# Designs tried in a protein design chat: VH-VL binders against UPF0128 protein PH1314. Part 4

Target 1, 225 residues: UPF0128 protein PH1314, of Pyrococcus horikoshii (o59052)
Amino acid sequence: MIKMLEGYYIIENPGVVPAERRFRMKDLKAWGYDLHLGTIEGERAYFISKTGERHEGETYIFKGKEYHVSRTQKEIPENARLLARIIIERGNPYLEVWLEEEDVKFPLTKEDPRIILKRIWEKEKLNQLLKHVRAVGLTTDFYKDNVFTQGIPLPYEEYPPKVRRVLREVKDIHRDLTGFGRFVFQYFGEVDKMHNYRLYWTLPTLHLFDIDIANEVDKVLGMLD

## First folded at step 1 (VH-VL)

Design ne07 (framework fv_necitumumab)
Fold by ESMFold2-Fast, scan of step 1:
Structure ne07 (fold): chain C 225 residues (1-225), chain A 124 residues (1-124), chain B 107 residues (1-107)
Amino acid sequence: as target 1 above (225 residues)
Amino acid sequence: QVQLQESGPGLVKPSQTLSLTCTVSGDSISSGGYYWSWIRQPPGKGLEWIGYISYSGSTDYNPSLKSRVTMSVDTSKNQFSLKVNSVTAADTAVYYCARDKYSSSWTPGEFDYWGQGTLVTVSS
Amino acid sequence: EIVMTQSPATLSLSPGERATLSCRASQSVSNYLAWYQQKPGQAPRLLIYDASNRATGIPARFSGSGSGTDFTLTISSLEPEDFAVYYCQQRYSWPLTFGGGTKAEIK
């Protein structure tokens, strides 16, 4: 049973969301994601999952209010890995992503994160993609600034132990990859920026780059299933 | 218990293709979680990693050999194979197949089971 | 590629003595370092992985230490069966590379 983090906020207007970090609905569908329209406290919210998967969520906090699905808690398919919503800001969608409390999977595969990283690192295609991304001047500092813009931080100590362990594993994996020039798993080691770590694990690879680069990365991730 | 066994010709002529097969028993290649490697050792010298293959056919090769090496996997026979083309006397070595155990770390390269090795001599 | 240098090339000792084998990497490999034992006519055998963890079935007399660029394999009290060639290997960067080996031989 996959569960959402208690008390997690989805905000309508999180501040400055750079255009390069926004998804258009057409692009998400072209990348092989399904979109599900729902409602949170009377406002439209988009839920995404990989094609063929289903996600509706159980309980949400939106603008400080609780929204609860009236049906008894639904089982989320075991293969659901990406928990996300598209928020419409001034007519442009952008993506909020969070970790599942009970079952943490990232990026979009059914494998252990270490096996995913081994396969991604070993694939020449992704290594060439990373070289191209570096060549166009994308840096850690660029991502740091954008991560701060996207995040709704909670103190690290307030997260359940299982979630804290996953955040630590993400940090350890990133540290271990430094010698290989890995760029996809950009994140901060600061515990107070937990929300930003989730965005960096999933989103920089899929939506910060032009459509051709995003499609190439998605193909590589799809091949790891 | 996992066992690996190399097989193939012990003599190969210069410029021809060296072809070896590793048969795995006690474990299924299609079980996932493992990479399968070839490592060679010229007589009286140290060890040189050649390349790996996953159950899905994903490969990576030592850059020094990449232009001449191809690996393949046959999950129905529980075997994986190595081909080295355009061989020279420098390719004379004992060839080992090995299982790369998944560890707590993301990187491959910990060989927990090895075949007994097969000597391949390149001479006319 | 990362170059692994082992020293000494040959270590001559008697049973019961302590053996200390060194391995140095040309750049940091963190703790992604393994040790193997190879006896004449046999395949290498994994002794130590991730610098300090004993592989399954390896006797307690074998221990590994170090991190970064400098690593040590210690055999606390040599048994007759321990006279062999020992190789270190890094898995931090591609290609995977082995040291040149240290031969532990009976005096």
Scores: ipSAE 0.000, ipTM 0.413, lowest interface PAE 18.0, mean pLDDT 60

Design ne08 (framework fv_necitumumab)
Fold by ESMFold2-Fast, scan of step 1:
Structure ne08 (fold): chain C 225 residues (1-225), chain A 123 residues (1-123), chain B 107 residues (1-107)
Amino acid sequence: as target 1 above (225 residues)
Amino acid sequence: QVQLQESGPGLVKPSQTLSLTCTVSGGSISSGGYSWSWIRQPPGKGLEWIGYIYDSGSTDYNPSLKSRVTMSVDTSKNQFSLKVNSVTAADTAVYYCARLDYVWGSYRHFDYWGQGTLVTVSS
Amino acid sequence: EIVMTQSPATLSLSPGERATLSCRASQSVDSYLAWYQQKPGQAPRLLIYDASNRATGIPARFSGSGSGTDFTLTISSLEPEDFAVYYCQQYGSSPLTFGGGTKAEIK
């Protein structure tokens, strides 16, 4: 089993940090983590605990790629696929995750990074099971600067009951679809002032290929309201 | 509704290859969101997962059996198959085919099962 | 691999009684756990998935609970048709593994 870093962060040498880093790292510190500790040093990864202790990283090789992990991890599974680092790009912090076939990055929100890592690990399990469908994403407002970015979907059980109902019905519609490749959900979301999300989604490929399925999709979308 | 039906020989001699086929009806193997699996149960014992396959042909096998098993899929016949090489008496079991259900988070449970077929390995 | 241990191996009860079946994983499987019922000569039938969600058509007397390593299947009041073998199955990691089963039998 891939162990998550409890109270630690993987920081791989991100190179040059933008001038706005100090402001952005305040957001991470608000979650009880202090990324101001430690120096960016060459190609070495380092780890900072929630208590502020800095630990030098260990490395191992998986599928020809070097991964950096906390020294607090006793053993890394033979099939480890999910490791992560925090990077800062143009003043914005991102959680970059190394998946078996690709690397993905997500902007860090006000969530505990361990919750994000758990969601990503669950998405990796889902990707291993859903070879036919690779991309399901959420667009969220990262800051009230009108900046939108792609995240990962929530585990099914964490969606509101109405949304779970729609997802079950869309799955049933998709089981009847044959002849035209695979489809991808594109989720669009917005976080309101009460931290409730409004979920919007579209299936334009489904609408393009089959007008009967398009009618069913429109009906299902109506159920969100 | 989806139904699965196993077929194959009831008796296989030691060292031979066991070949089983699962026929799916009431749904298409090439429909998205599912993988197709084999599970076995020796008489009086518990269940052992063998492996799963997607319509793409991508597989995952139980490491304990990986060197001896191969799964294949034939979407034109709506079937998927299992081969177990170099069988011994330890391979005597009821073999089930089953569907693994996916919804957009965390489901790897078997929602439809075949009735099972008993395979005896004996001289 | 993750080893699943079920207890007790056999549970002897009368109709109308409450049944409590345990399943323990050798390492955390979060809530990625299913329960199946198997009657003699039949294929297993899905009862519970994601530790606590009843499958479609499963009576309300069946309930599941637990997370991490310790899980429980409860049958609030046994009906004659509930006497069967019950298996837990984890899907927290590959390979998928099943418990050894608990046989519920009539006294």
Scores: ipSAE 0.000, ipTM 0.407, lowest interface PAE 16.9, mean pLDDT 61

Design ne09 (framework fv_necitumumab)
Fold by ESMFold2-Fast, scan of step 1:
Structure ne09 (fold): chain C 225 residues (1-225), chain A 120 residues (1-120), chain B 107 residues (1-107)
Amino acid sequence: as target 1 above (225 residues)
Amino acid sequence: QVQLQESGPGLVKPSQTLSLTCTVSGGSISSGDYYWSWIRQPPGKGLEWIGYIYYSGNTDYNPSLKSRVTMSVDTSKNQFSLKVNSVTAADTAVYYCAREVGATDYFDYWGQGTLVTVSS
Amino acid sequence: EIVMTQSPATLSLSPGERATLSCRASQSISSNLAWYQQKPGQAPRLLIYGASTRATGIPARFSGSGSGTDFTLTISSLEPEDFAVYYCQQYHNWPRTFGGGTKAEIK
């Protein structure tokens, strides 16, 4: 039953997500996702995946580590921390791994488990991209409940004109830098103090950039919170 | 499983408009994860991308064809369509509709193709 | 536009032999390259995307490699059903462009 996750990409973000900023089970089901209990390297972990993608008893291999799905669950424990997000394409499929931190701490890697870009095609293109991403992330008027309540971006035409303009510019810059025709954002950070959810913005993963990931990605992620 | 099926006239006269429709089954065209494309192949030649449409109606066309091409989408029928104006013999080709992965722009599912001949 | 050049135009081999197909881009496209197989009378079928990732259901004998401007599709041991035309496609820049194709035919 071991399955390879080749072509998936991990975004590692170890930390504690407060209960008031976690998604509700009702929302996860409405988005077409299930929550499962499992293990990674012997530690209890919780997996959020598209409905039907992960099954009880299945084991997956990715970058030398075993991910095992044990049982379907109703919620993420209060002591869990987000370990990784695995995606291969826009919203399909993706997997979030949450590690329970209560008694046994998950061992830290020798390097910061953040995405690292080692080489950049053109520094100027990346700086322009970061400028546009920051502009999008800093405008809460566009990121209230009606835009990001379910943790995904709205269809292009439903964005305000200013946001659509920025998205077109990001698409062009992204194509010059990485070659993919569309730039994918998933925001999981504090949108507004009125919301009980956190939406994080995520730049394209390692494979989308097709370059070793450097700290410039971390700068963008840091600016979105 | 997702399937795409082209339909439309197999013969079009020079200077007229070529019109084709693609019907999507086994999946919704109203998905934000995908774009819907037309690609053509003249007999004995290679593939040429024509354009894509998002379910909202937003389009991008190959610059070489932009002046003659329009695409439309009908989400209620789970269909999208292609029109090529002022056709000539050079537009004779097998026309494919295809699903384009939104994050990466490669084509994961294709229709069977429909031959359109431009002739008097 | 980015021009994709495939070589050779025709590759004549026997079943069981190794096939190596080349695709070159007129400028760097990173790994933003897909390979398709087309049999006579059929639609193209996705084989590989991201230069090296096999699509679902594609046999292990198909492998892709390369980055930047030079890419290779390898079929480790040709089966009778592998004699077809193969196309590469870049998705690095606008518009999407395909190579001219390589026809693998029985010697």
Scores: ipSAE 0.000, ipTM 0.407, lowest interface PAE 18.9, mean pLDDT 63

Design ne10 (framework fv_necitumumab)
Fold by ESMFold2-Fast, scan of step 1:
Structure ne10 (fold): chain C 225 residues (1-225), chain A 126 residues (1-126), chain B 107 residues (1-107)
Amino acid sequence: as target 1 above (225 residues)
Amino acid sequence: QVQLQESGPGLVKPSQTLSLTCTVSGGSISSGDYFWSWIRQPPGKGLEWIGYIYYSGSTDYNPSLKSRVTMSVDTSKNQFSLKVNSVTAADTAVYYCARDYDILTGQYEYYYMDVWGQGTLVTVSS
Amino acid sequence: EIVMTQSPATLSLSPGERATLSCRASQSVSSYLAWYQQKPGQAPRLLIYGASNRATGIPARFSGSGSGTDFTLTISSLEPEDFAVYYCQQYSNSPYTFGGGTKAEIK
């Protein structure tokens, strides 16, 4: 049961996180992003510059535009979001959150938030978390399914069999690569005697700072302009 | 004790529609815990998965057969059915219905066919 | 589709001997693998699910192992009723394909 929490990262007192945030490799790991789908190259992150040069940093630059690695769908530039979909459809994992964010609230207590989250995991299980999945970056047919095209979340048991099996397959891929996927809980403090969290599920990552992958990403971004 | 029983014609002429029904007893087909599958086995050959249906009517078919196969469910009779259109001698087989277990329990999910019908031989010949 | 390959096609053994049956997937199926036993004229019977979990009522002499692409069914000491055809099936991706079967026959 302890392994159920290995995919959870609790960020306490994060304050208001700016929309424009740069991520260091150690921050990505702390936030539950896994860069081990390839050779780990220490703690250094590299992005390809607009001139094709390897740039150490948290910013991806293409044609003079600056792109940030994001932990949420809403923080991803439109072109980068479309690129990530293309990469995923080619079977390449990408560091990006493709799932809907959901706020989770708990009664204010002296209990460790990790214990509260473990209780939710054990009570509501994976079904609760899977109901936030949106069919983006899987297949075009899956994305065009009425449930996801209408943006209507359902409990796991109410999804059509094909959708349930696709959700299982996505879960199994994440589980095989990272354990049981990455579930990130961001703590937003106390409001009205309730602890407030933002829950989201991240995709597994291929080593984003591998030079060959960065070059391919840069090339695809060029095609989208 | 759950039991499944296939029924339908044992002989079908080429180009016609093969129609089979599976009757579920001792349990409800309307359970969200189970999917209901058809599998076939030509004489002397291996097993081939045809497809499954959920009690809501949602289906998934083997792509090799999807253009010719339709499954349906009748929850009031606790039955589900298989139709295979435009049959040929290659469709001669023993047809089995089965209960497909697909339950998410905690951190683990189990997938397998736990209950099978006895099978019904369907011969396609003139 | 995921292709399941079973080997050997035929095992000729005597009662009391150990049987080892192999099943290989063309791509990873994690632990979504089941083993079935089929006797002549009968429906298949579930033996093992989730690669290594013995189904209810299945004798302890049957065991399953493996993960990913390589799986093994072991019968520690064959009994007369164990001479049958054994099939593996993957539940990772539709279509849920079966292996070609391994026939355990008496010498």
Scores: ipSAE 0.000, ipTM 0.421, lowest interface PAE 14.6, mean pLDDT 61

Design ne11 (framework fv_necitumumab)
Fold by ESMFold2-Fast, scan of step 1:
Parts: sequence; C-alpha cells; structure tokens
Structure ne11 (fold): chain C 225 residues (1-225), chain A 122 residues (1-122), chain B 107 residues (1-107)
Amino acid sequence: as target 1 above (225 residues)
Amino acid sequence: QVQLQESGPGLVKPSQTLSLTCTVSGGSVSSGSYYWSWIRQPPGKGLEWIGYIYYSGSTDYNPSLKSRVTMSVDTSKNQFSLKVNSVTAADTAVYYCARHGSSEYFPYFDYWGQGTLVTVSS
Amino acid sequence: EIVMTQSPATLSLSPGERATLSCRASQSVRSNLAWYQQKPGQAPRLLIYGASTRATGIPARFSGSGSGTDFTLTISSLEPEDFAVYYCQQYNNWPPTFGGGTKAEIK
C-alpha cells in the first residue's frame, strides 16, 4: 500500500513494490546524492513522488544540525566533516564516507567490507565486543532506497515474532557497547530476499557506514575479530 | 487445501527456451502471505532452487541461473511461469513448483506440485 | 553458497528399527533447517522445519534435532511407507540449498 505525504508516496513494504512504481534505472544515473544544509520537508522515509519519481528523504544529524540527502550532487560544505553521499555509478550505488580524524573516503561497494570495518573497529576498540552482537536492526527510523539497498528498516512492531525476539536480545547487548560509535546489525528478511543482513557503524549523531551482508553474520564477525 | 500443478513440453531442443507454467488451486497466487518458487531435480541427483516470484512481480533467482531465467505471474489465471533460455543437456530435470510462506521469513516449502520431467535432447 | 552434506548416502534397515539421518552445513545455519521426504515418482513432502518443528500432519515418529552445523532426523520406528529418500535444506543464507539426500531402503 502507497501513502501520500506532502506530495510523495511512501512505500511501506519495499519487497512488494509493483514494477511500474519502481524508479527507472536510467534516471538513477542522472542523479547524485549528497549531504547539504537546507530546509527539511516531509518525513524520514523512502518516497515516490506524485509524478512517479523516487526521492531520498533520509536525514543525518551532525554537530546538532540536520542535513538532508539531496537528489542533486553538490560540493560538500567545509563545515560538515562527518560526511556521506550516495553515488550512483553504472547503476551500482555506493556510499562515500569519511571520518574527521582520517579524512579518507570509503567506496563501500568497491572496497572489501572486512578491511573497512577492521579499520573502523580498531579505532573504536570494539573488536572484542563484536562477537556478542547478532544479526538484528537497532535503528529502524531510517528508510533506505529499496532500489539500491533492497532494505528498509521496519518499525519494531512490523517484524515477525522471531525477528522481534532477536531484536530484543541485541538491543540489550547494544546498550553495553562502548567506544566512539555504535555497532548495529539489521536483518532484512522481508519479501525480496530470504535472508539479508546489514552491518551499520554509527556515530552518536550519524548513520555513517552501512554494508550489506548477504551471507552468514558470524563469518563477518570472525573476520573482524 | 492447496494444490499446484506443472504443465509444459516434456522435450526441448538444445539452445531453445524451456517454458513451464504452474497452476494454483485451493488458494490464491495473489495472496500476500505466500511466495511461489521453481525447484528442479536432475535424474538421480539432488534438488536445486531456481527462483521465486511474488504476486507483485518481485523476483529473485539462484545466482547460478540468474542470466538465463525469467519468472512471471498471471493473477487472473492463478498461475506463475518459468522460462529458461539457451538450454543444454544439463537442464534435463524434473521441474517442481512450490509454495513458501512469508510470515516467518522462512523459505522452506510447504506445498509442491507433482513435478514435470523436461528432457533436453535433439 | 552454503553446502549441505548428508550421511550416510544409503541406510539399509528393517521395519520397526530406528533410523538416524545426519545433515551437516558448511557454515552455521542456526536452526533454519528443514527436512523433506521423497518417494519414487513423487514430489518432496515437508516433514520438519526450524530444525525440530513437525509440519502439519507429520507422524510423531519423525523428530528433528541439532543446531548450528550438525543436524539429525530420527524416525523412532520405521513403517513400510517410510522407506524413501530424505533431504535436508538450509534457509539461513540466500540462496536456499539442499543436501544430496539419504536413501532409506529395506534390508
């Protein structure tokens, strides 16, 4: 079912989106996505416009200020040092991010995720704790483009009972994690793929890194440990 | 009770396209509670999952077959179909259609068709 | 993909005996494992899902156990209709994959 919000349609179940409502691939290549300062309109969700176009509606909080993902690629503001932007290359999306301390970009879909996560975990000093985290979502308030990531975090109550049980377990573990960021697993076992997992690394105010895990979560944790 | 029944040609020539249809009865292919899959079994060998389709047209295919496989659904006829392009002798198998429930996100198959043997030969 | 290995390939037993069938995954599949029975000329029939939950209509003599990488299907007392091929299937990782099967045959 589609819901209208400020001239947009929100698709609540990305795995059941009819083909005719999905964003056309040629249009994806024409757009870049970046963080910028601006007026935020609407909710933090995946949107299809009234003309059938897809819009990104996710926001990030950086140093107490909100940044909106833009459809138009623009130069990154100098005052935004913890930055992410969505790049579309040959129809393949990837997220470029960097940390203030390292000032280096990570093209997640082209880089080995194990190397990126190892570097992050070394800085966070969390490697010893990762083995205690299972495959669950701990942030369900952000929507991702279902064309690119095949993922949309669901409100807790919308997950099947088994998934909700695992979410409760990891939520408790997550409260005990320390370091400069937080480690999050998202389980996407909705309708498109049978088992799809995401690892997120989040700063206290940003969702900065995400990586899809199509395979066994325990194996990825073993590589980082 | 739900029944699934496969139909299509029993013989296909090498390099041609294999086309099969599954008819669902006792239940609706347009139910949001279920996914519909194709699974094959070469003679004397084990089972291989081919792909699934949801009534919305959403599909996912086994990576080993993705470049040659297309599935479609016809909600008005309560049917879903499989096409395998550029067939070879390795595609000789009994083809089953099957159902998977969506409530627990588990792709185990609770109902199966009787299977149809497809032989690829000249 | 996850590789499922079943053993033995063939199990020769008499009616009334207990059958124990093994299934091993190349990586942990937690408890996301199903068992199927297939008789000659017939489609597979779901017996067990979630490693140990019997499907509707399946007799109590069938039971499943195990978690992680090692799983067992037990038939407590074989009936004549139980001589068939049995397959395990994981659904923890995409794509779902099946084992090579174990044939239970009459001695």
Scores: ipSAE 0.000, ipTM 0.412, lowest interface PAE 18.8, mean pLDDT 59

Design of02 (framework fv_ofatumumab)
Fold by ESMFold2-Fast, scan of step 1:
Structure of02 (fold): chain C 225 residues (1-225), chain A 122 residues (1-122), chain B 107 residues (1-107)
Amino acid sequence: as target 1 above (225 residues)
Amino acid sequence: EVQLVESGGGLVQPGRSLRLSCAASGFTFDDYGMHWVRQAPGKGLEWVSTISWNSGTIGYADSVKGRFTISRDNAKKSLYLQMNSLRAEDTALYYCAKDESYYDSSGYFDYWGQGTTVTVSS
Amino acid sequence: EIVLTQSPATLSLSPGERATLSCRASQSVSTYLAWYQQKPGQAPRLLIYDASNRATGIPARFSGSGSGTDFTLTISSLEPEDFAVYYCQQRSDWPYTFGQGTRLEIK
């Protein structure tokens, strides 16, 4: 079945990373690579793993902010390091806007995307697949009808902590707006000939009612650690 | 053998309400999305509403939004369409249709009932 | 909403001839298009889904092709029972929409 990494999401636009550099989520985990947005304390970057341990490690710069990727073993292949760096740099969903994907349509649903992907996989009942599993999307009209405290297609608790923080900040900034805005969640899967899978999850902001408010949102998103 | 049998149609005055039912058999009803599609006399097909296997995903055509409510009872293997504030434009043969996709919604309708006629006239 | 336009509105042919029916979408629907057959007094029957996959029990003479905005349903050699109205339908976006239909009638 299709799963996300326990406690963390590997976030990637499926069109961005070349196939030769894509790795299964289990491979990164097995190689001791933990991906998370870190904290900056003076001249050092730190990562907090899901176990609550604090790690110092490699630093990447994305949109002027330093992010940290830790590893729990001595040797990690160069390709795994490159993929981890790309995921940190490109797969930060809070700063990505998928205008290029606006023309791509998927079945519209408010069901949990993980459950939908599992059902699609079960329906296919294939024993070998070297292509992307059917993509699914969730969309909501976040600003329509003054639903600034709603408009979340998944239960709030099911979003990663960083996404929940962004949603709280966005609601605080946009509480009194009556315009239109959409958040689209997209899940994509890829299955190889050994029945191994890869899962991508992202949160593109497609449209914001006011450009000045969008700038404030970008500022808040840039402060995520 | 998949069968869908619609009922509840009839002649009704504008502004009144009507409830359509669809009884399913020959497949595991609980595992499939269900749809309502209508066809006005001498015209083409128009999608009305959809409901997922667990009622978690529901959609409506703009022409019926706010007036119609789709629901299902998996224990009774039945699909329903509650139609309120009926208008002359709602006059049509109403089909119950099964989604092609197992435990999902493909949005394709692989089995249809015979339909039930709704006539809205004063 | 995505508008589907079918052509021709009416196609008059004889048994044994090849039929080609067109469906054009107002915007890309990828391959998320189906074809249905409807005979007078009967419910529609699913023929083709995802542009080119035949539904269960549908004869091999029916085939679908196309992607994006242009789609074709082909019946390689018409049988008497094939004279009916044909509808295309997209499921790429909500609301799901149907074309206006092509009537295939005997010459």
Scores: ipSAE 0.000, ipTM 0.401, lowest interface PAE 21.4, mean pLDDT 60

Design of03 (framework fv_ofatumumab)
Fold by ESMFold2-Fast, scan of step 1:
Structure of03 (fold): chain C 225 residues (1-225), chain A 123 residues (1-123), chain B 107 residues (1-107)
Amino acid sequence: as target 1 above (225 residues)
Amino acid sequence: EVQLVESGGGLVQPGRSLRLSCAASGFTFGDYAMHWVRQAPGKGLEWVSTISWDSGSIGYADSVKGRFTISRDNAKKSLYLQMNSLRAEDTALYYCAKAPYGSGSYLNYFDYWGQGTTVTVSS
Amino acid sequence: EIVLTQSPATLSLSPGERATLSCRASQSVSNYLAWYQQKPGQAPRLLIYDASNRATGIPARFSGSGSGTDFTLTISSLEPEDFAVYYCQQYSNWPLTFGQGTRLEIK
């Protein structure tokens, strides 16, 4: 067990698990985490280990909200400098990346990568764009034409013009991240504030531990700036 | 001890229907993706269909799309394949196969297979 | 769809010899490749997953290597029970696809 990652887990609800949620589990696996399948039954969470043993999850309070979560079995390597958080908002899991490297050059700092990305995109007026977009879940073309995916996005032409511009920017970033991994950007509306959206950055590939994370983050931020 | 036992195969005429079943034991059935893979006499392996543990994600080979329907009953620990509008080229041994213990939808190799059930489509 | 081409189609060898089987993908599949063994009248058996990891219970004489588009299954010293058909399978992209098989037969 690594205590700094205590409470950073994923819960699966039977019958409501979309392809995006399965992809989030893969993101953590790429970082050396071995996640259990989790379920919520009533007010308690349960998960099944690879050995078939059923475990009860625990309650975790994160950002003032109570979550019922399962545990990971695999410790992050000692040389890894990334922290992962699984945030469940309105039943939707998100992977939030936090860089804990004190000796990393700008733009990598102790700041949440999501905040760093938002700052870079705000230089391009992205924050103003997000304030005018209705609550929409935006996903990169990673799942495009994937037969395993039950939920598909709208045809490109049916999105509002401001959303289409954001999708083009996200696709360009995603296209340029080849060989060393892919970053997936997700945009989520605050339910109570439709015109103000939150950005989450995820690191969704099996090559992540074999690459220079600082260089990959710098590359992504450089493309947005 | 993982076991998969297929049934429901037989001899049918073109255009008719068959329903295949697969009974699972020795593992927590509802936690794993399941697959149907077929093999025509003297030929190689062909993936037919996939269903996720929660039935939320389903896929089919182009050769069977629109004619076959995969489904599962986790309470009964059973997997099904409803085959409609059967053609001579559907003649094959049909295997039920299990994905490795699921920690993600992209691990679609087959760690356990059943013995298969034979489907013969001829006039 | 990603096409997997196995070579040779038939490989004739004697017990004790080394067998080398090839699988080539039409596009990169990274390391998302598995190998199966099938004996007459039996279901396929998983040998290797993630290109190089041996499945539980598989003898050490079996090894897998490669990444991207070129993959190899090696049997270091053939036993009589190893004469069978071998298939590769990719799970990098949908649809899932298999190679056409390599038949390993006694010379």
Scores: ipSAE 0.000, ipTM 0.421, lowest interface PAE 19.3, mean pLDDT 60

